# VHH binders against Prephenate dehydrogenase [NADP(+)] (TYR1), part 22

Target 1, 284 residues: Prephenate dehydrogenase [NADP(+)] (TYR1), of Saccharomyces cerevisiae (p20049r14to297)
Amino acid sequence: KVIGIIGLGDMGLLYANKFTDAGWGVICCDREEYYDELKEKYASAKFELVKNGHLVSRQSDYIIYSVEASNISKIVATYGPSSKVGTIVGGQTSCKLPEIEAFEKYLPKDCDIITVHSLHGPKVNTEGQPLVIINHRSQYPESFEFVNSVMACLKSKQVYLTYEEHDKITADTQAVTHAAFLSMGSAWAKIKIYPWTLGVNKWYGGLENVKVNISLRIYSNKWHVYAGLAITNPSAHQQILQYATSATELFSLMIDNKEQELTDRLLKAKQFVFGKHTGLLLLD
Short names: E, the ipSAE of ESMFold2; O, the ipSAE of OpenDDE; V2, 0.75 times the mean of E and O plus 0.25 times the DockQ between their complexes.

## First folded at step 23 (VHH; framework vhh_enristomig)

Design p1 (from n3 with Y52T; at its last look DockQ between E and O 0.41; V2 from the best seeds 0.00; counts 0 for: pae O 2.5 > 2, unsure alone 64.4 < 65)
Fold by ESMFold2, look of step 23:
Structure p1 (fold): chain B 284 residues (1-284), chain A 121 residues (1-121)
Amino acid sequence: as target 1 above (284 residues)
Amino acid sequence: EVQLLESGGGEVQPGGSLRLSCAASGFTFSSYEISWYRQAPGKQREWVSTITSGGSTNYASSVKGRFTISRDNAKNTLYLQMSSLRAEDTAVYYCAKDSGYGWDTYGEDYWGQGTLVTVKP
């Protein structure tokens, strides 16, 4: 079987190299205008480069669309109809609803849809990292087994979800935490002060290093990854709104000097956050 | 914020040499492969050379043997040593963390402003 990858951004390249290193046949493309330079750039690569997604689609038994969520519909509309009968198709987007809608709209009905999401950046060792696998449409039971066997080479922790479960979990756990750190950075940029830079050396310790590392990691990724989490995931809108509302409510209690009400609210939140956790905390 | 600042461009005679630099900040430079690209007036931007995080290098056929890419991870700096320059090398040179492959319309946000190299006729 031949694995096709449409899109050679960082994650598509990671997958192409991992699959070929494991012995899979891989055929790749990007935009046609990049074909000649990519052929030179990746002349020593084990994967085969072809001119466009039609050529990938006509030759592949499993196709991974490795493109941004904002472009998935257009690219699938262009190349999806060229898929062979019974081809397995998936993507790598961080918000699955638009991807699934594009596949359902433009792929031949005889294609299976099994898609993935690596919950790590492309520069991270894949071993032990979460990998979501979404078996959305399988007309042949062998399709799911095949995708699992291909993904095994990543040595990730495979997690099986529906796309709805994936998008809800992503909204509940990732979108709001990223929004919080982005909002703090944006606020500091507007007043031109970054607290950890202002010579608070006596504050640099275990906890401050964690805060700095998280801030740097969130801001070091492509901005559209985080905009995509917020813009293209409707479940994230509700969670970010709740975050903004809660931040405003706490601030109002602070400026109104309602110490007891603030304390009570934070204690209730503490009970919820700790849940049944009684052990050591990070950095203990 | 990610910043890439190219320098070292200028005018040279055919056969001359220049050394370009790219100062990087706002990301873990040592973990990334970084590339040089160039764009001549009225032409599409083209790949010139890449150096991996491990130091492996690759070059476009048009510059192989004449250009040398290198990096100093301690200084977060990328270099391009250009020699035996030809008129066809006239272009704005960019260092880039991301080329926009994968239909990434935001990839150019990780590019520098460029430095002009002019090889006189």
Scores: ipSAE 0.427, ipTM 0.778, lowest interface PAE 1.6, mean pLDDT 84
Fold by OpenDDE, look of step 23:
Structure p1 (fold): chain B 284 residues (1-284), chain A 121 residues (1-121)
Amino acid sequence: as target 1 above (284 residues)
Amino acid sequence: EVQLLESGGGEVQPGGSLRLSCAASGFTFSSYEISWYRQAPGKQREWVSTITSGGSTNYASSVKGRFTISRDNAKNTLYLQMSSLRAEDTAVYYCAKDSGYGWDTYGEDYWGQGTLVTVKP
């Protein structure tokens, strides 16, 4: 069996190396215009590098599209039809709806769709990390077994979800990230400060602390990617809209000097989120 | 947090030599592949050289035989010895930890700010 990887970004390369190290045959490509450079760069690599996704697709038993969610449709449209008969196809996107839609739209109907998502960054060891496996469409039980066997080499904690369930779960993180930017970013801008100049210990107060820490964490990384994911995930959209609505309502209560109603609402939310927890949150 | 800081850039005459350094922090340096990239004005960033954690090296054909990549794990420092420099080597040189081309971003988090190398008479 041959594993194909289309996209040699951070996670694509991680998978390519892990699978190769595990003894799988791996064939990879990235953008065609970079083939010459990649050929030289990965001259000592054990995986095979080819010029484009057509060459990957026609040779692979399992193809993993390791591309950004915003590009998945176009890339699958281009290379998807080149998948050989009976190929299993998956991706690594953090938002599965666009990925699944692309697969459904552009892959041959005989292709099985089993997609995955490692819930960690490329610099993190895969061992013990959560790995979502989504058996979206498979004609044969052997397809799923095969994918499981491949993914086992990552030594990750495998979690089985539907793409809908996956997106709902990831939406929480994505929406919170977005909300953090919206709420705290505006606040920091208003007071003309950068949060990292104040130190983490400056931020007290439950949810504010959470927002600040999340904002700082995301800002120190690829914040635009996370923001993009929130925009792309319909479940995240719903949460963001609800957040905006709730925020507006809360502010309205404040403006209207409805202290009791505001208090009741906040306490209800507190109970829902934290339950019986009475301890400190995070590092405050 | 991963930090990469390039240094050693400057102006040099054709045929000259220059040694770049990249100071790394925020990760186990010895465990990762590190690369040099460069970007000339108006051109796309291009790969120059890579050294694996095991010490294997690769070079772009344009610099092979002239540039030498090395690392000092004790100092968490990557080096690029450049010799026989040419005008076309003029660029901002970047150090990168986990550089990938991908269809998505190049992983900006793993890039330094770069150091300018100018080769001119």
Scores: ipSAE 0.047, ipTM 0.589, lowest interface PAE 2.5, mean pLDDT 84
ESMFold2 (binder alone), look of step 23: mean pLDDT 79; pTM 0.789

Design p2 (from p1 with D104E; at its last look DockQ between E and O 0.44; V2 from the best seeds 0.00; counts 0 for: pae O 5.8 > 2, unsure alone 64.96 < 65)
Fold by OpenDDE, look of step 23:
Order: structure tokens, then sequence, then C-alpha cells
Structure p2 (fold): chain B 284 residues (1-284), chain A 121 residues (1-121)
């Protein structure tokens, strides 16, 4: 069996190396314009590098599209039809709806769709980390077994979800990221400061501290990726809308000087989110 | 926190030599592949050279035979010895902790600030 990787970004490369190390045959590509450069760069790599996704697709038993969600449709449209008969196809996107839609739209109907998502960054060891496996469309039980066998080499904690369930779960992190940007970004803009100029211990105010720290952590990373994911995830959209609605309602209660109602609502939320927890949520 | 700091850049005449350094911290240096990239004005960043944790090296064809990548694990330092420098080698040179490329709009997660190399008479 041959594993195909389309996209040799951080996660694509991670998978390529892990699978190769595990003894799987791996064939990879990235953007065609980078082929010559990558050929030189990965000359010592054990996986095979080819010029484009057509060459990957026609040779692979399991193809993993390791591309950004924003590009998945176009890329699958291009290379999807080149998938050989009976191929299993998956992706690594953090927002599965666009991925699944692309697969449904552009892959041959004989292709099985089993997609995955490692819930960790490329710099983190895969062992013990959560790995979502989504058996979206498979004609044969052997397809799923095969994918499980392949993914087992990551030594990750496998979690089985539908793409809908997956997106609901990921929406939590995506939405909070977006909400943090909206809330704190506006505040920082108002006071004409950048968040990274502030000390991490500057904020002591419970929820505000959480928002600030989340924002700072995200800004210290690939914030644009998280922001993009929130935009593309319908579940995240719903959460953002709810957030906006709730915020408006809370402010209305404040403006209307409805202290008891506000208190009750907040305490209910607290109980829902934190339960009986009474300690600090952050170390700072 | 992962930190990479390039140094050694400057102005040099064609045919000259220059040695770049990249000081690394915040990770187990010896366990990771490290690469050099460069970006000329108005051009995309391009890969220059990589050295694996095991010491294997690769070079872009444009620099092969002229540049030498090396590492000192005891000092957590990456080097790029450049010789026979050409005008087209003028660029900001970056060191990167991990290898990555392609479809993603983001490549390597950790970059230094870069060091400018200018090759001119």
Amino acid sequence: as target 1 above (284 residues)
Amino acid sequence: EVQLLESGGGEVQPGGSLRLSCAASGFTFSSYEISWYRQAPGKQREWVSTITSGGSTNYASSVKGRFTISRDNAKNTLYLQMSSLRAEDTAVYYCAKDSGYGWETYGEDYWGQGTLVTVKP
C-alpha cells in the first residue's frame, strides 16, 4: 500500500516522515512550482517526491490532502479526479465541512472518504496526542481498517467522530479565538496599545484575563490560521453570533441596571462552564 | 520559547567569503533539522541549505559547491560558510528550525530575524 501526501507543509511533512519511518511507502508533492527546490531539499528523504498531485493520486491507495481549508476545494478539484479506482482519500484540515464538500464534489464516486485531524501542532510529538478519524464514506470495512493501521504509527489517541461532530468541537476553540480578537482587539485599539507590550500579568479580572491571555497566546502563534478557521466553520459562526447576542444582552442588562437578572445569568453561565471549580483558572 | 538569531551578515565584494551564524535556543538543538533560507528584495523566500540532526546536508543548486552548512551542537549554533559570492546572493538570510514548504501559507514556524548579505563591488 502507498500513502500519498498532497501538501508538504508542516503537518504534511510530519505525516510523510512518520509514515515513512513506520515503513509505509509514501509519495508526496507540493506546489508544482516548488518541485525543483523541494527535490533538492528533500533529496535525502525516504519518501518519494513527485512534481504534482496527479502523480501522487494515480499511485496512492490512501491520499491525504494536507492543505489549508481555504485551498482544499481548488486543489481537490484539480487532483481529485486523478485518484485511482478504489482510493481512500482524506485530509488534515481543522475545519472539515469545506474538506468534505470538496471531496464529495470532486472525487470519483468510487473513492472512499476517511479523513483525519491531529489536534496538535507540527512541533508536538504525535504520541499521546488526540487524533480524530472520520469515516465519512467507506464502501468496505477494510478501508477503515487500513486507515487505522496507517494512523496507528503516530501513536496518537484516536478519537472517532463525524465531520459534524468534529466541527462542533473545533468550533469552540475557533470561536473563542475569534471572540478574543473581537473583544480584546477592539479594546486595545481603543486605548492605542498592542497586547504584546503588556505584561502577561497585567490583567487580573477573571474572564478578561482569560481573553487577554488567549489573545496573546494566539498572537504569539499563527493567529491568522485560527482566524481563518473560525470564518470557515459554520459551527463557529453560530457561536460567534451567539456570543455577540449574549454580549449585547448582558450589556443591556447593565444599562438597564438589572443587577439581579445579570447576576443570575452570569452565575448560571459560571456553573455551566466551571461547575464546582473555585480555584484560579490561570497561573497568572 | 524557540529563538533563532542570525548574525554575520554584511557587505562583501564579488568572489568574497562570509560566514553566517544562527544562535538557537528554546529547544534541543541537536535533535532537529535546521535550514537556511534567503530572500532577495522583491523575490520570494527560497531555500538555501539544510542540515539534519544526523549531520546530512543538502544544498540548493544555486549555492552548491560554494556554500557549506554546518552545526555545532555544543554551542547550539548553525553556520553557513559562503564562498565565491555573487551579486545574486544578495539577500536577507534566515535560519529556520524545521523543514516545511508548499501549500500552506505559512511555512516554517520558527524563523530568525535574518541577517543581510550584500554582494557588490
Scores: ipSAE 0.022, ipTM 0.355, lowest interface PAE 5.8, mean pLDDT 84
Fold by ESMFold2, look of step 23:
Structure p2 (fold): chain B 284 residues (1-284), chain A 121 residues (1-121)
Amino acid sequence: as target 1 above (284 residues)
Amino acid sequence: EVQLLESGGGEVQPGGSLRLSCAASGFTFSSYEISWYRQAPGKQREWVSTITSGGSTNYASSVKGRFTISRDNAKNTLYLQMSSLRAEDTAVYYCAKDSGYGWETYGEDYWGQGTLVTVKP
């Protein structure tokens, strides 16, 4: 069997090299206009470089689209129809709904859809890192085990989710926390006061330094991070709305002097999120 | 924030030499492979040379033997020594921390603003 990789960004290159090192036949492409340049740049590589995604798709039994989430629909529309009968297709995007929709819309109906998401950057040793595998459509019983056998060479910790579970977990663990810190920064900007620079004494405690540093790091991120976490993930929309609602409810309890109800809600939240936490907290 | 600043461009006669620099900040420079790209007027940006974090170098066939890439990790600076320049080398030269392949749409926040090299007819 032949593995196709469409997209030779850093993650696609990582996969191509790992698969060829493990002995798999790999055929790769990027944009057609880069073909001659890439042949020179990767002349010593073990994977085969071809001119475009049509050539990858017509020769491959397993195709991985390694492209940015904002481009997945366009690229799949272009190359998906060239897939062979029974080809397994997947991607590497960090937001799976648009990817799955593109695959369902543009792939031949006889293709299987088994997609992945490595939860690490391309410069990290893959061993032990989480790898999400999403078995969305397996019309042929051997497809899932084949993808597992290919991915085994990464030596990652394989985690099996639906795309809905993946997108919800991503929204729950990243989008809401980012929205909270962005909201704090937005509030400070609106009132034109940065509280750590006001007052007679400039106090910077351990916990406050952590909050400032996280806020600065989140605000220094590129717009595509915000789009993926806040704007383009429908599950993130719902979670961010719940965050805003919860923040408003807590504030209402504070200004209405409902101390017992506020305390009860915070204790329930603490128990749910942390249970009994007996270890040291950050910066203790 | 990642910043890349190219310098050293200018006008030169055919057969001449020029040295480009790229000052880098906002990331651990020594851990990354860094590349030079160029874009001639009306043409697509093309790869010129790469140096890995370990110091291995690779060159496009059009410049091999004439250009030398190097890095000074202590100064977070990438260099391109260009010799035996030809009219075809006329372009804006960019340094890049990442390849820019894979249909990425982040704009120029991975590359510098470029430095113009003109090889006069």
Scores: ipSAE 0.256, ipTM 0.668, lowest interface PAE 2.5, mean pLDDT 82
ESMFold2 (binder alone), look of step 23: mean pLDDT 79; pTM 0.793

Design p3 (from p1 with S99T T105R; at its last look DockQ between E and O 0.66; V2 from the best seeds 0.00; counts 0 for: pae O 2.6 > 2, unsure alone 64.8 < 65)
Fold by OpenDDE, look of step 23:
Structure p3 (fold): chain B 284 residues (1-284), chain A 121 residues (1-121)
Amino acid sequence: as target 1 above (284 residues)
Amino acid sequence: EVQLLESGGGEVQPGGSLRLSCAASGFTFSSYEISWYRQAPGKQREWVSTITSGGSTNYASSVKGRFTISRDNAKNTLYLQMSSLRAEDTAVYYCAKDTGYGWDRYGEDYWGQGTLVTVKP
C-alpha cells in the first residue's frame, strides 16, 4: 500500500520520512510551483516526490493532508476528487472541524476519513508523544487497522478521539494561548517592554508567571499558528468568550469591592482546577 | 533560542570566490539538516543547498558544481564555498534550520539575518 502526503511542511516531511524509514511506500507533493526546487532538494530522499496533489491522490491508499487549517478546504477541494476509489484520507491539522468539513464536502463519498494529529512539534521525537487518531468515517474495519499500522511506526502514544473531543481538548491550549497574549501582551505593551528582555524572576505572582511562561513558550514557537488555531476552533472561541466574560465579572467584583464574593469565586475555581493538590501552584 | 548568524558576504567580481559562514546556536547543530537559501532583489527566496545531519549534500541546479556546502559540527558552523560566481548569484544568503515547504511557509522560522553577496564587475 502507498501512503500519500500532500504538503511537505515540517510535519509532512516528518511523517514522510518516518513512514519511508518504516518501509512504507510514500508519495509526496507540495505546492506545484516548488516542485523543481523540491525535486533537487530531496533528490536523495527515499519517498517519491510528484508535482501535485492529483498525482499523489490517484496513487495513494491513504492520503494525509499536511496543510494549514486555513488552507485545508481549498486544497482538499482541488485534490480531493482525485482520490482513487476506496482511499482513506486524513489530515494533520490541529483544528479538526475545518478539516473534517472539507473532507465531508469535497472528498468522494467512498473515501474513508481517518485523520490524525501529533501533539508535538516537528523537531520532537515522535516516540512516546501523544498521537490522536480520529476514525471519523470508515466503511471497513480494515481501514482503521491499516491506519493504525501506519501510525504505529511513529511509536507514539495513540489516543482515540472524535474530532469534537479533539477540538475541545486542543481548545484549552489554544484558548490559554490567546488569553495569555491578551493579558500579558497588553501589559507589556503598556509598560513598553518585551517579555524576553525580562529576567526569569521578575514576576511575583504565580498566575502572572504562568501567563508569562506560556506566552514566551508560544512566542518562541509558531505563535501565529496558535493564534490561527484559536480563531478557527469553535471550542476555543467559546473558551475565549468565557474568559472575557469571567474577566469582566471579576473586575466588576473588584470595582464593586465585593471581596467575599470575589474570594468565593476564585476559591471555587481553584478547587475545580487543582482539587486537593498539595504541590506548588506557583502561587507560593 | 535558535540563532543563526550568517557572515562572509561582500562584493566580488564575476568568476570570483567567496566563503559564507553560518554560526548556529540554541540547538544541537549536529543533529539537524541545515540549508542555504538566497533571495535576490525582487525575487522569491530560493533554495541553494542542503547538508543533512549525516553529511549528505544537495544543490540547486543553478549552483551545482560551483558551490560547496559543508559543516563543522564542533564549531556549530555551516559553510558555503562559492566559486565561479556570476551576476545572477547576487542575493542575500540565508542560513536556515530545517526549512520545510508547504502551503504554509512559516516553516521559515529559523533564518538568520542573511549576508549580502554582490557579484559585479
Scores: ipSAE 0.066, ipTM 0.607, lowest interface PAE 2.6, mean pLDDT 84
Fold by ESMFold2, look of step 23:
Structure p3 (fold): chain B 284 residues (1-284), chain A 121 residues (1-121)
Amino acid sequence: as target 1 above (284 residues)
Amino acid sequence: EVQLLESGGGEVQPGGSLRLSCAASGFTFSSYEISWYRQAPGKQREWVSTITSGGSTNYASSVKGRFTISRDNAKNTLYLQMSSLRAEDTAVYYCAKDTGYGWDRYGEDYWGQGTLVTVKP
């Protein structure tokens, strides 16, 4: 059996190398205009490079679209119809709804849809990292087993979700917290004042150093990845809306000098969210 | 944050030499494969050379034998020694730890200002 990878960005390259190192036959492509250059750059690679996604799709038994959610529909529309009868197809996007919609719209109906999401960056060791596997459409009984056997070489902790569960969990754990810290940075930029005069290593309050480090980490990520979550993931919309509402309510209490109500509100939230915490706080 | 700062460009006569530098910070430089790319006016950005974390090198056929990529892991610095320069080598040169491929915009955001190399006619 042959594994196809459409897209040789960092994650596609990671998968191509992992699969070939495990002994799988892998054929890859990227944009057609880069074909000659890629043949030179990856001349020593174990995977086979082909000119375009038609050639990948016509030869592969399992195809992974390694492209971002903003491009998934266009690329699947172009190459999906070239898939062999009964091919398994999946992607690597961080927002699954658009990916699933593209697959359902453009793939031959006899294709299976089993997709994945590695919850780490492309430069880390995959062992022990979470890998979401989504068995969306399995018309052939051996398809799910095959995908699991291919993904085993990553040695990740496999997590099985629907795409709806994945998108909700991703919004709950990623989009809201990042939106909050990005919003803080935007406010600071508007005022043109950096509140930590000496930077992260020079502000000598322990808790303030933690806040600065979290902010720096979030701003060092690609903002369009997190904007994509907010724009294309309906569950992220709901969670970000709840964050904005809660922030506005607390701000209103502060401006209106409602100290007791603010205190009561925060104590109730503390009890609900953290009420069974018995360990030391950070920096104790 | 990841930063890659190119320097060492300038004007040179055909057949001349230049050495480009790329100062890296914000990541574990010694663990990464790093590449040089270039973009001539009105052209797509193209791959020039790569050096792996283990020191293996690879070159585009247009520069092989004339350019030498190297790294100094103690100084977090990537180099490109260019010799026998031709008019076709006129471009802005960039270094990157990203593959530079794919349909996503992620790789584009790693590109800095680059350093201009001009080979006079």
Scores: ipSAE 0.411, ipTM 0.769, lowest interface PAE 2.3, mean pLDDT 82
ESMFold2 (binder alone), look of step 23: mean pLDDT 79; pTM 0.786

Design p4 (from p1 with G102S; at its last look DockQ between E and O 0.13; V2 from the best seeds 0.00; counts 0 for: pae E 6.6 > 2, placed apart)
Fold by OpenDDE, look of step 23:
Structure p4 (fold): chain B 284 residues (1-284), chain A 121 residues (1-121)
Amino acid sequence: as target 1 above (284 residues)
Amino acid sequence: EVQLLESGGGEVQPGGSLRLSCAASGFTFSSYEISWYRQAPGKQREWVSTITSGGSTNYASSVKGRFTISRDNAKNTLYLQMSSLRAEDTAVYYCAKDSGYSWDTYGEDYWGQGTLVTVKP
């Protein structure tokens, strides 16, 4: 069996190396314009590098598209039809709806769709980390078994979800990230301060502390990716809309001097989110 | 937080030599491959060299035989010894912790600020 990886970004490369180390045959490509460069760069790599996704697709038993969610449709449209008969296809996107839609739209109908998502960054050891496996469309039980066998080499904690369930779960993080930027970013902009200049200990409110820390963490990483994901995830959209609605309602209560109603609503939310917790969250 | 800080750039005559350094922090340096990239004005960023965690090295054909990548894990520092420099080597040189571009346009998040190398008579 041959594993194909289209996209040799951080996670693609991680998978390529892990699978290769585990003894799987791996064939990879990245952008075609970078082929010559990558050929030299990965000259000592054990995986095979080819010029484009067509060459990967026609040789692979399991193809993993390791591309950004924003590009997944175009890339699958290009290389998807080149998948050999009976190929299993998956991706690594953190927003699965666009990925699944692309697969459904552009892959041959005989392709099985089993996609995955490692819930960690490329710099984190895969061992013990959560790995979502989504058996979206498979004609044969052996397909799923095969994918499980392949993914087992990551030594990750495998979690089985539908793409809908996956997106709902990930939406929480994505929406919170987005909300953090919207709320705290605006506040910091208003007071003309960069949050990293204040220090973590400046924020003593539990919820505010969470927002600040999330914002800072995301800012220190690929914040644009998370923001983009929030935009592309329908579940995240819903949460963001709800957030905006709730915020508006809360402000309305404030403006209307409805103290008791505001208090009741906030306490209800507090109870729902934090339960009996009375301390600060995250770093003090 | 991952930090990469390049240094050692400057102006040099054709045929000259220059040694670049990249100070790394925020990660276990010895466990990762590190690469040099460069970007000339008006051109796309291009890969120059990579050294793996195991010490294996690779070079772009354009610099092979002239450049030498090395690392000091004790100092968390990456080096690029450049010799026989040419005008076409003029570029901002970047240190990168991660390799692979794929379709992600934001790979620069794992790069330093760069150091300018100018080769001119």
Scores: ipSAE 0.028, ipTM 0.502, lowest interface PAE 3.6, mean pLDDT 84
Fold by ESMFold2, look of step 23:
Structure p4 (fold): chain B 284 residues (1-284), chain A 121 residues (1-121)
Amino acid sequence: as target 1 above (284 residues)
Amino acid sequence: EVQLLESGGGEVQPGGSLRLSCAASGFTFSSYEISWYRQAPGKQREWVSTITSGGSTNYASSVKGRFTISRDNAKNTLYLQMSSLRAEDTAVYYCAKDSGYSWDTYGEDYWGQGTLVTVKP
């Protein structure tokens, strides 16, 4: 059986190397116009580099699209029709709805759709990290077990979700966090009272440094990364609305001086979210 | 600096035609894949069509057979010929240059400001 990887960015390369080290045959491509450069760059790699995704798709029994969410539709539209009868197809995007829609639109109907999402960056050791596996369409009974056997070499903690569950959880942990920090920055700008405005030596503290660093990272993101988290995940709007509602409710308790009710609400939320963990775990 | 400027949008009746243009500068236009995207009011941005540096074309299923993408490398200009327009084609249309050699790069993407196409009911 041959594994195809379309997209040889950092995460696609991680998968290609892990799979070849485990003994799988792997065929990879990226943009055709860069083939000659990439062929020299990867001349000593264990995987086979080919010219384009047509060549990958016609030779592979399992195809992984390792592309950004904003590109998934165009790349699947281009290469999906070249897939062999009965091949297994999946992706690695962080928002699954557009990926699933592209696969359903453009793949041959006899393809299986089993997709994944490594919940870590490409520079992190994969062992023990969460790996989401989404069995969306399995027309052939051996397909799911095959994908599980391929992914075993990552030594990740495998988590099985639907794409709807994945996107909802991602909205809670990524899109809402971004919205919260963007809202905080907007509030600081509107009030024109930011700690650094009072002078460099006025505010020292570990928590303030963490807030600033997270805000700078989020505000420095490219528009399409931010848009991809907030726009392409339909659950993100509902979760951001819940964030806004909760923020307003807490604010009302503050201006009404309901200190005991505010404390009880925050303690309940802390216990639900963290339970037995301490705050230091969030800063690792 | 990289600049992309869309033009040619406007109001049309159902079944009508429009030709969009995207003037590009600040990079070697002929070496890059260029795409059209669109964003309808209240919806997410969606891919419409792509043309490679070699001239190969591809289309979203919703526009295939009605839209034609082309490029003029001598004029650094991308085109989208739209025919048989429908109400669902109403959107802001963007041209985009991908910033890296990989679809999975975190590198810079460059987008135009967009041009509005409105198909009246």
Scores: ipSAE 0.016, ipTM 0.385, lowest interface PAE 6.6, mean pLDDT 79
ESMFold2 (binder alone), look of step 23: mean pLDDT 79; pTM 0.789

